# Miniprotein binders against p81326: the designs that were tried, part 123

Target 1, 226 residues: p81326
Amino acid sequence: MLHFGGFIMEINHISKILEKEREEYIRNKVEEYLKQGFSKDDAVNKANQSWRTYIGHRIQDVIYNLLKKFLKDSGLKVTTDKALNNRNLPEELDKVKRLIAINYGEYLFLPDADVIVYKVENNDIKIIAIISVKNSFRERRFETTYWKLKLKESPVTSHIKVFLATPDKDNEISYKCPNGKPKKMRIILEYELDGIYFLKEDFEETEKAKHFGKIVEDIIEISKKL
Short names: E, the ipSAE of ESMFold2; O, the ipSAE of OpenDDE; V2, 0.75 times the mean of E and O plus 0.25 times the DockQ between their complexes.

## First folded at step 10 (miniprotein)

Design Bf7 (at its last look DockQ between E and O 0.74; V2 from the best seeds 0.77)
Fold by OpenDDE base, look of step 11:
Structure Bf7 (fold): chain B 226 residues (1-226), chain A 83 residues (1-83)
Amino acid sequence: as target 1 above (226 residues)
Amino acid sequence: SDLEKRAEQLIEFAEYLIRLAEELLEEGRPKMAIEWLKMAVRFLQMALELARKNNLDELAERIEKLIERAKELIERAEKIKES
């Protein structure tokens, strides 16, 4: 119990750590863009966008490695969409890629999959879950929902659980009805996705909206049913 | 045991964080590096507690060495930050 509590607390610190270098990063990038001939306003905007991209990748990498380490002993494997974007894939990863592909008639495309959890049993690969990791939602509010719905359309992929992991820094989806006003994004994401996992404490917990500390156990449980 | 597995998971993740911090130091980001190292130490301390409770002396010793390494890296990073 104590170790679980400690683990949860550390998860909450991930977002805080990522924010510590924001001011310095922005300052340096603004200076860089000013030297490139951009206006002050443009430089600030570009710096902010650069920071968002940088932090987005950092949190994804941290979460990927976290899940990889904590799922390993359960026999579960973890990969990413980036790892699948190679022409020459090992057989296992090539199978994974094919098993998450979405059919668009003449073309197959992969869903956005920051983390892909799968198992290998008797030389068969079963995709268990896709986790989308988002530091902030901004303009791409329902992108994960789109992919979940697309995966549901095929019997090949319909079983794949789609989870969202987020610190929800801006409290966009932490509560369903703050001050009596429904937050459309939280309600829709919770309805359409298999789960939302928060890397923070200040959120409305529901059956589908949980602390990120529960994701490992939930994935293991799902894997046993497949 | 499940506790041994959990301890190893914590160690492996802490080792990742240490590597991440080393990369950040090379990138000139000592502030963030220090924070990841501190987190690594906390995970290692959790693992150490598990190891000690289960009388895993060899594992405990390994963890203590990793904690020492992480602390040394923190000291180095702090010097870089002040520079």
Scores: ipSAE 0.794, ipTM 0.920, lowest interface PAE 0.6, mean pLDDT 92
Fold by ESMFold2, look of step 11:
Structure Bf7 (fold): chain B 226 residues (1-226), chain A 83 residues (1-83)
Amino acid sequence: as target 1 above (226 residues)
Amino acid sequence: SDLEKRAEQLIEFAEYLIRLAEELLEEGRPKMAIEWLKMAVRFLQMALELARKNNLDELAERIEKLIERAKELIERAEKIKES
């Protein structure tokens, strides 16, 4: 649909841009924490933690805007978990929220999804996919697979595709068998999820593990079947 | 046409990147603004190639003006960075 070489290459550059921001961000945060009276070691640790949260939010925003622009002409709409948690929810988004919610007896929870793709046909809403954006896998390593499994338990949500988008800067899931040994996290994520989309060049590409730039075509193709 | 839709999508995403860069400039972060502006220019250049290839002259003129604006913002950001 798009001229793949150029588009994919530029999309992979997003992660490089964000890594160039790291030094400036860390320097400013360390200075801020030192002013608050933290030790040098504590300030550095806090700055690195802050950076991991910050870069995750930045990547989410860029991904949201990319999907919104490139999916619009295919009749697909895009929203976020943040928008769905707004107290004054428009009717359309309230329906989206109800269509992805998971029932735990007296409690109702949304899956941890950063971006949601859906379509509207004759006032009927069909959820196409949710995309989880992960910068690091040190905490909640398999959260996305848990939500996929929960969505599969009900016929009303079992069709929803669950994707993971990541720069995977630390190569936590980039290869199935690094050094000849199976990487459990990559293998389980790829097996259970509908796709993993990398915001970088250097990873083991498979049928389910792809460059992020391919996600637009994949979502459009899926939407034609639903 | 399908190619015109592709060009418009590239333009709209580039315009988002330019707005992101403008916000970063207002926050006093010219180094990061330059990086996003360079990416916006590359997307606009892809859109321009599609427009010229398909003889979409009005669209090509619009894209050229956006590229000029982005390059002027880069020059401004470079001056701010050096200060």
Scores: ipSAE 0.778, ipTM 0.917, lowest interface PAE 0.8, mean pLDDT 88
ESMFold2, look of step 10: ipSAE 0.745; ipTM 0.905
ESMFold2 (binder alone), look of step 10: mean pLDDT 87; pTM 0.856
OpenDDE base, look of step 10: ipSAE 0.792; ipTM 0.920
ESMFold2 (binder alone), look of step 11: mean pLDDT 87; pTM 0.857

Design Bf8 (at its last look DockQ between E and O 0.68; V2 from the best seeds 0.00; counts 0 for: pae O 1.9 > 1.5)
Fold by ESMFold2, look of step 10:
Structure Bf8 (fold): chain B 226 residues (1-226), chain A 83 residues (1-83)
Amino acid sequence: as target 1 above (226 residues)
Amino acid sequence: SDLEKRAEMLIEFAEYIIRLAEELLEEGRPKMAIEWLKMAVRFLQMALELARKNNLDELAERIEKLIERAKELIERAEKIKES
């Protein structure tokens, strides 16, 4: 499965498929909001916000299902921060929650991490990686780096790899020095995170910046070291 | 075998994509369903290549039926788009 070129190429097309849907989605949502009584200006703003939420959720769902299916036979399991926020968790997920939660005195919070990969061996649970999925960098540009730094703070969580997965349609982090000028966001994200995985073909590849299709092999290799 | 496991993973992901496309068809979104179905077919074709190279005849037959089903869904989606 590792280094299968057709697999990598097809995965890069996910964001293209979703972008083809944008115009129809926004038009339908504008009409929906106008019917609800919003002004044209407000309806357009709400439709664009709805699209950003929709495309983000769809990419997250696809990535979750991809990882779940391609990691299964390597003894790796996948869950989400949403699943872990359930108060009556199965014993296994309750252990996962306790192993990844960050303590803020009297409060306990999960990292904002979309997808969590772990393994179970000899009745022990080991968290391998978290993957943050970002469609754009309009808000919370460095949230993922914050969670990496918090996880490094404790010896219990410092081994956890923190990855970012993104189509980066607008090239906000695709290149380190476009036009000879350092792109601060790309440089900081690449420095602080364990990896950035792009859901597209055109970006500057480095040891930490890779095609998303390589993430399965990378996670499997990391899990063998733990 | 590792090659059989790789083919099975590709099949399972393609089946997820087909279910996503079926939902889109039910929502009246045939253009988007076609795009997802084309991706599913390409994943199934990768799995079929692995099965045939390794003489996994029963697996290859299963994959061929899935490809035929996906192509039938594409044809149905194209008719819906034209209507």
Scores: ipSAE 0.710, ipTM 0.892, lowest interface PAE 1.0, mean pLDDT 87
Fold by OpenDDE base, look of step 10:
Structure Bf8 (fold): chain B 226 residues (1-226), chain A 83 residues (1-83)
Amino acid sequence: as target 1 above (226 residues)
Amino acid sequence: SDLEKRAEMLIEFAEYIIRLAEELLEEGRPKMAIEWLKMAVRFLQMALELARKNNLDELAERIEKLIERAKELIERAEKIKES
């Protein structure tokens, strides 16, 4: 128990460390944009947008590597949608790509899949889970929900669990009914997704909304049932 | 054992963090590198505790070497920061 508590605390520190970069990053980008001839206001806005993209990738990379390492001993493999975007894929990844594809009639498209967890058994690939990593929910609030619903429509993909991992920096989905007012986004995401995992302590815990430290165990348990 | 597996996971993740910190140093970001390295040390310390509790002496020694490496990198990063 004590060791798990320590691990949980360190996960929270990951988000804190990444957020510490913001001030320096913004300052540097503002200076860069000012040198390019942008106004101060435009430079700040562009810097903030750049930061959102940057921090999103950084969190995704950390979570990817964490899951990759923590799931390794269970025989589970991890990849990303970025890795699947290559023209020349190894056979294994080509199969993974095909197994998460969503049918739109004449076209197949991949869901947003920041992290893909799968297992290989007797040369057969089983997709276990897709994890969407989001630092904030500004413009793409229900994108993960859309993909979950689309995956559910096919018997090929209906078994795939879809999880959301987030530090929820702006407390957009940390609580269901803060001050007695329902948070629509939290309620819908929790209802539609298989789980929400928080890289923070200050959130309302439920059966589906857990600390990120539980995601590895949950994925392993799911993998045993497939 | 389950405890050994947990220790190995912590070690592997710490090694990743160390690599990340090395990249940050190459990018000229010693402050951030130090923060990550401190985290790596904390993970390794957790692993070390697990190893010691289970009398895994060889693993404990491996972890201690990694802690030392991380600390050396912190010192290097601090020197770069002051430069």
Scores: ipSAE 0.354, ipTM 0.721, lowest interface PAE 1.9, mean pLDDT 89
ESMFold2 (binder alone), look of step 10: mean pLDDT 84; pTM 0.805

Design Bf9 (at its last look DockQ between E and O 0.76; V2 from the best seeds 0.00; counts 0 for: pae O 1.6 > 1.5)
Fold by ESMFold2, look of step 10:
Structure Bf9 (fold): chain B 226 residues (1-226), chain A 83 residues (1-83)
Amino acid sequence: as target 1 above (226 residues)
Amino acid sequence: SDLEKRAEQLIEFAEYIIRLAEELLEEGRPKMAIEWLKLAVRFLQMALELARKNNLDELAERIEKLIERAKELIERAEKIKES
């Protein structure tokens, strides 16, 4: 279908596939480590560490390819933190990198940005949005809000939308009041960020907390106002 | 047209998913490859519907062949899974 409903439904299948991939991956890795002579506890720990690396790359690649394919006909370009870390960047990407950098006196650092959306007009580059991908919230729970606040400090970067994309399979931020009390992490993330996009079906949808499939039209609309 | 652009976007994303599934088959993970291939078929079916509504017969024929290829990959993956 042309409307967001059909596209949203198929995007939600991605999160289901990712969860099934987790089960198979961890099972296979535990068996592999057990055969190497590790204890069960060590094998499980190693398998989980391996999964974090593997799935982080997988989710980022899927999001990158989705945005690249669906945004290109709107004049929008997409790059990644991996591409920006090359030593000898093309001029265009070097400009993208400089336009998201944050000054700390004599030092320049990039925010944690997994996927960056930008446009080129009259040889000028305008950064539209940064998407940070988080698989879980056990560590660095508010890192994305810190980077949003830093970007807001300068008129050069204050226009940049900062989005969080997450499967949130453990329901750490899926609901505002999951047990009758406000969930601090969800409330603060939603308040400070420009949007949270869930790669799953079951979450409390709000004006800022949406199905991931809605991100394409949101980015296009934002780009028209910049 | 807008519908033709949307169909091409769906096709290109489905082709990415098919390549991802082919990599999983090469890694000996046919169960997961099947799940990704079924998703690719669903995106291709959305593209096919758009092509037919827009009277893009050549595009529709291309999409039908892509769906056939994806289904053949599913059958190959099912044989590998059983071995």
Scores: ipSAE 0.803, ipTM 0.923, lowest interface PAE 0.7, mean pLDDT 88
Fold by OpenDDE base, look of step 10:
Structure Bf9 (fold): chain B 226 residues (1-226), chain A 83 residues (1-83)
Amino acid sequence: as target 1 above (226 residues)
Amino acid sequence: SDLEKRAEQLIEFAEYIIRLAEELLEEGRPKMAIEWLKLAVRFLQMALELARKNNLDELAERIEKLIERAKELIERAEKIKES
């Protein structure tokens, strides 16, 4: 137990490191855009937008690698939607891609799936979970919920757990009812998703809202039931 | 053992963080590299504690070497930062 506590604390340090990176990144980008002839306000806005894209990828990569390493011994594999966008996929990944596809009649589309956890048993692939990684919820508040609902509509994908992982930097979903006022986004996300995992300590913990340090254990337990 | 597996997981993740820090150094970001390297050292120290508690001497030695590597990279990064 003591060793798990230490690991949990280190996950919080990841979030702190990323925040430190933001300050430097924004400063450098602002300077770059100023040199390009943008106004100060435009430079700041562009820098912030650039950061959102950048940090999204960075957090995704860290979480991907973390899950990949910590799930490996359980025989679980991890991939990303980016890896599935390749034209020439290995057979295994091609199967994974097909097993997460959502039917829109004439078309199949993939859900947003920053991290995909699956297992291979007797050459059969079972998708276990999709993890959406979000640093902030600007403009994409219920996107993960949409994909969860769509996955539920098919017997092929209805078993797939959908998790949200976030540092929730802006405290948009950390608490259900701060100051007695319900946070609609937190309530809906927690209701519709299979779990929310926070890369921080300052949040309201519930059965579905947990610290990110619990995600590995939860995924392993789910995998045993499939 | 479960503890051994956990130590190995921590090592592998620390190695990833070290690689990330090396990339940051190549990008000319020594300050951020140092922050990640310090995190790697902390994970390795946790792994080392697990290894020692379970009398895994070979694993402990491997971890210690990785800690030293991370520390050397920190020193290199500090020099780059000062230049």
Scores: ipSAE 0.370, ipTM 0.744, lowest interface PAE 1.6, mean pLDDT 89
ESMFold2 (binder alone), look of step 10: mean pLDDT 85; pTM 0.822

Design w10 (at its last look DockQ between E and O 0.74; V2 from the best seeds 0.00; counts 0 for: pTM E .753 < .8, other shape alone 4.858 > 2.5)
Fold by OpenDDE base, look of step 10:
Structure w10 (fold): chain B 226 residues (1-226), chain A 83 residues (1-83)
Amino acid sequence: as target 1 above (226 residues)
Amino acid sequence: SDEEKLRELVKLIEWLAIMYGAEVEVEIENGKIRITIEVPDEEEAKFIAKIIKDLAEELGIDPKDIEIRIEVDGKRVEIEVEK
């Protein structure tokens, strides 16, 4: 547990709250679908499907808010790729957007950057880290790795740390070699990324695979070296 | 103890507020805890209020001892818990 500003980051509380959110969300959606004329079973199934979509965005928002809160005192700023998708950006965010762009010759594209941490010093912006948030690894398993590798190709972006944050509820990447069998995804992600941060307690900890509570400290440390 | 339950509830609400990017104020006066959360919209406020209620119930806090109000154009959740 890391103490920041007198507040201990307790993943257990977050998990408990998210579970209550799920229960309430499902209840509300079931009621909504029943009103639409679906059967109880169909309503429950549809609600669960809706939750799967919702929770992905929700966890991203939670992580954003956590980082925003706990990095504030360090003078670090946090934004999201969503915020950068606006046509009319403040100058600061426009600079951030440009500083994470990947060159594809005739085109510049942004990496998937659920959360972006940066600092402003003397009107100059320095990107510190990009955090990719994944609830599940069923789809686009190595997309974050791809972006990390692409960012490394340019001296403009090569310094940017890329982290993965996940609850990994289904234990897809929590362990490297469960039952003596290597988990390819865990091994590759850990190798290619700068860190994996788990919003859970039951995982194999390594130098790069840490409890999410450590991310704030790590980001602050990185920021001091930049 | 009832006090421990209330402390835990306060802690959970503080985390909840952070998770929603909301500001939270906690006031303790005369055996009563007042928690105020400001959120961006009414829908979120209503949702948060329900979560808080559920959390309190899980902790075994008597529903009679907790009052949740949504005020200020639906953007402020006020929770009062009696010790």
Scores: ipSAE 0.771, ipTM 0.903, lowest interface PAE 0.5, mean pLDDT 90
Fold by ESMFold2, look of step 10:
Structure w10 (fold): chain B 226 residues (1-226), chain A 83 residues (1-83)
Amino acid sequence: as target 1 above (226 residues)
Amino acid sequence: SDEEKLRELVKLIEWLAIMYGAEVEVEIENGKIRITIEVPDEEEAKFIAKIIKDLAEELGIDPKDIEIRIEVDGKRVEIEVEK
């Protein structure tokens, strides 16, 4: 059990709320598809597919809001890919964007950085960590490791911690050796990244693979060393 | 107990507000709960109000003991929640 700013963070509360959101979302979508003329079975299948896409964006928003709330008192600031892609960026966010961008000749691209944590000291911005949020690992399984390796290539970005946050409901990376067989995805992700944070209780915890509730404390401790 | 149910609902509502980046105030008067929550827009407000009602029902809290007040853009709005 962890304590954050007068709150006890428990993954069970977040999971309970997300399940209620799922139930209401699916109910609304099924009703919508039935009105479009789909059969009940087709409407349910389409609603579940729609939820799978929606939950990925929703989990990113949840993580952003949690970090923004619980890092504020430590002088740490939080932004997102969405915010950095807006037109007319404030000077502060424009600096954040430039500090994480990777150069590919005449092109600049942001790494897979759904949520970015940084601090401002005087007029200096220091990027602390980026968090990649993955709902499933069917596609782009090792994209986050690629971005970690790219960030390490430059002395100006090599300090940036790269975290993966995931509910991993299908247990694609929850255990290192399920049934005695090494799980390639979990082993490589854990080896290359600075941390994996699970938004569920049922996973194999290690030094790098932790409950999501630990992430605030970890980020604060990292920021003190920068 | 009924007090345990209310404490659990309040905790869930506080987490729900954090998950939406919303501000929430919870008041308890005469065994009834008044929840005031500020959200970005009416569409989100309707969804959140429905989630709160569903959570309360699962906990066995009488819907008549819950009053949800939604503020959008700093203005109080009336939100109809069926259930």
Scores: ipSAE 0.695, ipTM 0.857, lowest interface PAE 0.8, mean pLDDT 85
ESMFold2 (binder alone), look of step 10: mean pLDDT 71; pTM 0.645

Design w11 (at its last look DockQ between E and O 0.77; V2 from the best seeds 0.00; counts 0 for: pTM E .718 < .8, other shape alone 5.351 > 2.5, unsure alone 68.557 < 70)
Fold by ESMFold2, look of step 10:
Order: sequence, then C-alpha cells, then structure tokens
Structure w11 (fold): chain B 226 residues (1-226), chain A 81 residues (1-81)
Amino acid sequence: as target 1 above (226 residues)
Amino acid sequence: SDEEKLRELVKLIEWLAIMYGAEVEVEIKDGEIRITIEVPDEEEAKFIAKIIKDLAEELGLDKIEIRIEVDGKRVEIEVEK
C-alpha cells in the first residue's frame, strides 16, 4: 500500500490535476454562459470569476478528502464547517460543534474553520486542530489569527491547533522579508498560528511554515499528546 | 519510456481519486491494465474522464480507452501494453 511519505513527495501531482480541472471548468462555464446569451468576452470574464470562487471551495474539498483518507488509520476523524451548519446534525457532530464554539455573551458562534480534525475516545470528543483554507489574502487578511486568539482565551478550546493552508499563488505570504522588507502579513500569521502549510514548492520554509504534505504527520503527533 | 509514462498516469489517477474522495480499483487481466473509479454522479464522471484524457494526452499516451458505464457513475480506463 502507498504510505503517507509518498503523498508528501507528490504535491506536484495535485497541482497538475488542479490545472487540468481549471481548464475544463472554464470551458464548461463559458459554454453555459453563452447559452444564457452573454457575449463571448462576457462569458469568459464570468467563467474566470466563477473559477476564483470555485477553486477556494475545491481546495477545501481536496484537503478534507486527503486528511480523511490519511488520518483514518490513526483513529482521527475529519469534518467541515459546512457539515456543522447542517440543519439535521448527528449527535457526534453536534458535540464537535459545541466544543469549538466561542462565547460572546448571549451569543455563541463558530470560528471560521474550514476543516476540523477530532478524535473520539469512549464517546468523548477531543478537538485536535482546525485548518483554515485561504486562496488569497486580499480580504480578511488576519481572520485566522483572530480565531486562534479567541480559542486561546478559554481552557476548553486553548489546546486546539489552528493551521492555515494556502496555495498562495500570488506570493502574498510566501516570504518573510521580500526585497529586504518585512512582510507584515507573513510575519504576523506565522507568529500567531500553529502552522502555515503551503500547497506549492516555492516559499520560505521555517519551523511553522511547511510543505502541505507535512500536515498529516504533525496532526498525528499532536493527537498523541492529548 | 512508455512504461514510465504509464506509471505516472496511474499515480495521477490515484491522486485524482483521492482528491474526489472516490474509490479506485486496478485490475490486470489478459495483459491489460484496467482502472475503475466510482463517482457520485454522471456529470462528475464525465468531468473526471475529461481530466484523465487531458492528462494522458499531455504525457503522450495514445493507447488509453476511457469508458463511462451506462449508469454514468463509473469511469473505466484501459491501457494496452
């Protein structure tokens, strides 16, 4: 059987596949918009805009499926914020939801967690980590750090690791001091979060800034300490 | 070589299946390699089949047969040696 190490070395395969998905997605969307009566130029522009929204959700789905597959044999379970917002929530997921919720006086809110890793031991649930997936940093640049800080404020949630996963294709946080000047966004994100995992090869690697392939090993090691 | 390109395509198909949370079966019979991917619906099957075709073409593999089963929820790939 293929072991985890093989998938760490194959991140370029994921990127290659996503490139082909982009090409086919855009072709299909252009065809759809042309049928709706848009001009060719408008259809192409709308298809590209649609892809920008789609790729964010697609990367989240890829991360979910990868983690679900590779954490299964370690007794770790994976869910998403979408699943936690379902009207008909199973009891196990209802417990997960309650264990991650943040109290704002008379209100309870979930942090913006795209993927949640937890374990179940004798019907008790322990939240291990949340992974925030960001395709770009043009908006809400420090949202993930806000949620980490809020989770740190309570003994119920302070153990939860908060990770950021990103392709960072525009190099917004890939380097700490590009051109000799500190990049505020990269420095603050790395300082406050438990880890940043890049879905690409070209970035400044540190103890907290790693190739995405390392995330499975890191999560497993954390789970052993809980 | 063609053998090296085939091994690369199989790896890409296995990654593709993982990325979709899909089950994959690999069969070797009568000197052929057959790969089957189970998908939730016909539109996803058609999309995946197009992706596999594009990947194979980029690798220069021309002896690939891709079929979608009648129910539209299964992609089959056959490779001649």
Scores: ipSAE 0.702, ipTM 0.853, lowest interface PAE 0.7, mean pLDDT 84
Fold by OpenDDE base, look of step 10:
Structure w11 (fold): chain B 226 residues (1-226), chain A 81 residues (1-81)
Amino acid sequence: as target 1 above (226 residues)
Amino acid sequence: SDEEKLRELVKLIEWLAIMYGAEVEVEIKDGEIRITIEVPDEEEAKFIAKIIKDLAEELGLDKIEIRIEVDGKRVEIEVEK
């Protein structure tokens, strides 16, 4: 358990809080939909659907905030793809944006980079890691893998670690071979990515598949080698 | 014990603050706990206040006077023993 500033990253507390957030969110949305004239059953269904969308963004924000907090003392900085989507960027973020760009000949495109960790040394920016956050793997299952492979193709970006962070509530990738059957998605993601970090306790741990609490330590270690 | 429950509540509040990217200050003096959280917007403050209330209720802290106030972007929690 990483002790940063006296805090041990406890997934149990995070999960408990997220559950309370869900309850409160659902309550508020149900009330809103009832006021709009929906039936109770319809209001509940709509609220649950709304939550599914909301929680994806929420988890991304949570991970961003956690990394920002726990990497601060190491001198590492954290940003998001959303922050980089601005037309007018501070010089530092403009450099970050350029350093993660993928070349497609006539065009440069950014990888999906929910969270970006970088360091500034002697006015030089070094990108350390990109963290993709996925709540569900129903769509675009290998998108993060695609971006990792593309980043590897350039000497400018080949050093960038790409991590996946997920609660994996539906156990889509928590186990490699449940019931003796290989889970293709888990195996491929684990093989191609630099790491998978689970915001849960019930998963098959490997060298690359770890508890989210290890991500801070791993990032710090990587940063020292760059 | 009530003390253990309070410690748990404080931990949860600290985590909650981190999860929201909020600054949190905890002061413990003379058996009183004062926690201040500053969040980016008032809606979040109100939301957080409700979550804290629910967490306190779940912990069975009904016998302890917990005051939760929202002032703009600031959530103030006062626990009196």
Scores: ipSAE 0.793, ipTM 0.918, lowest interface PAE 0.5, mean pLDDT 91
ESMFold2 (binder alone), look of step 10: mean pLDDT 69; pTM 0.602

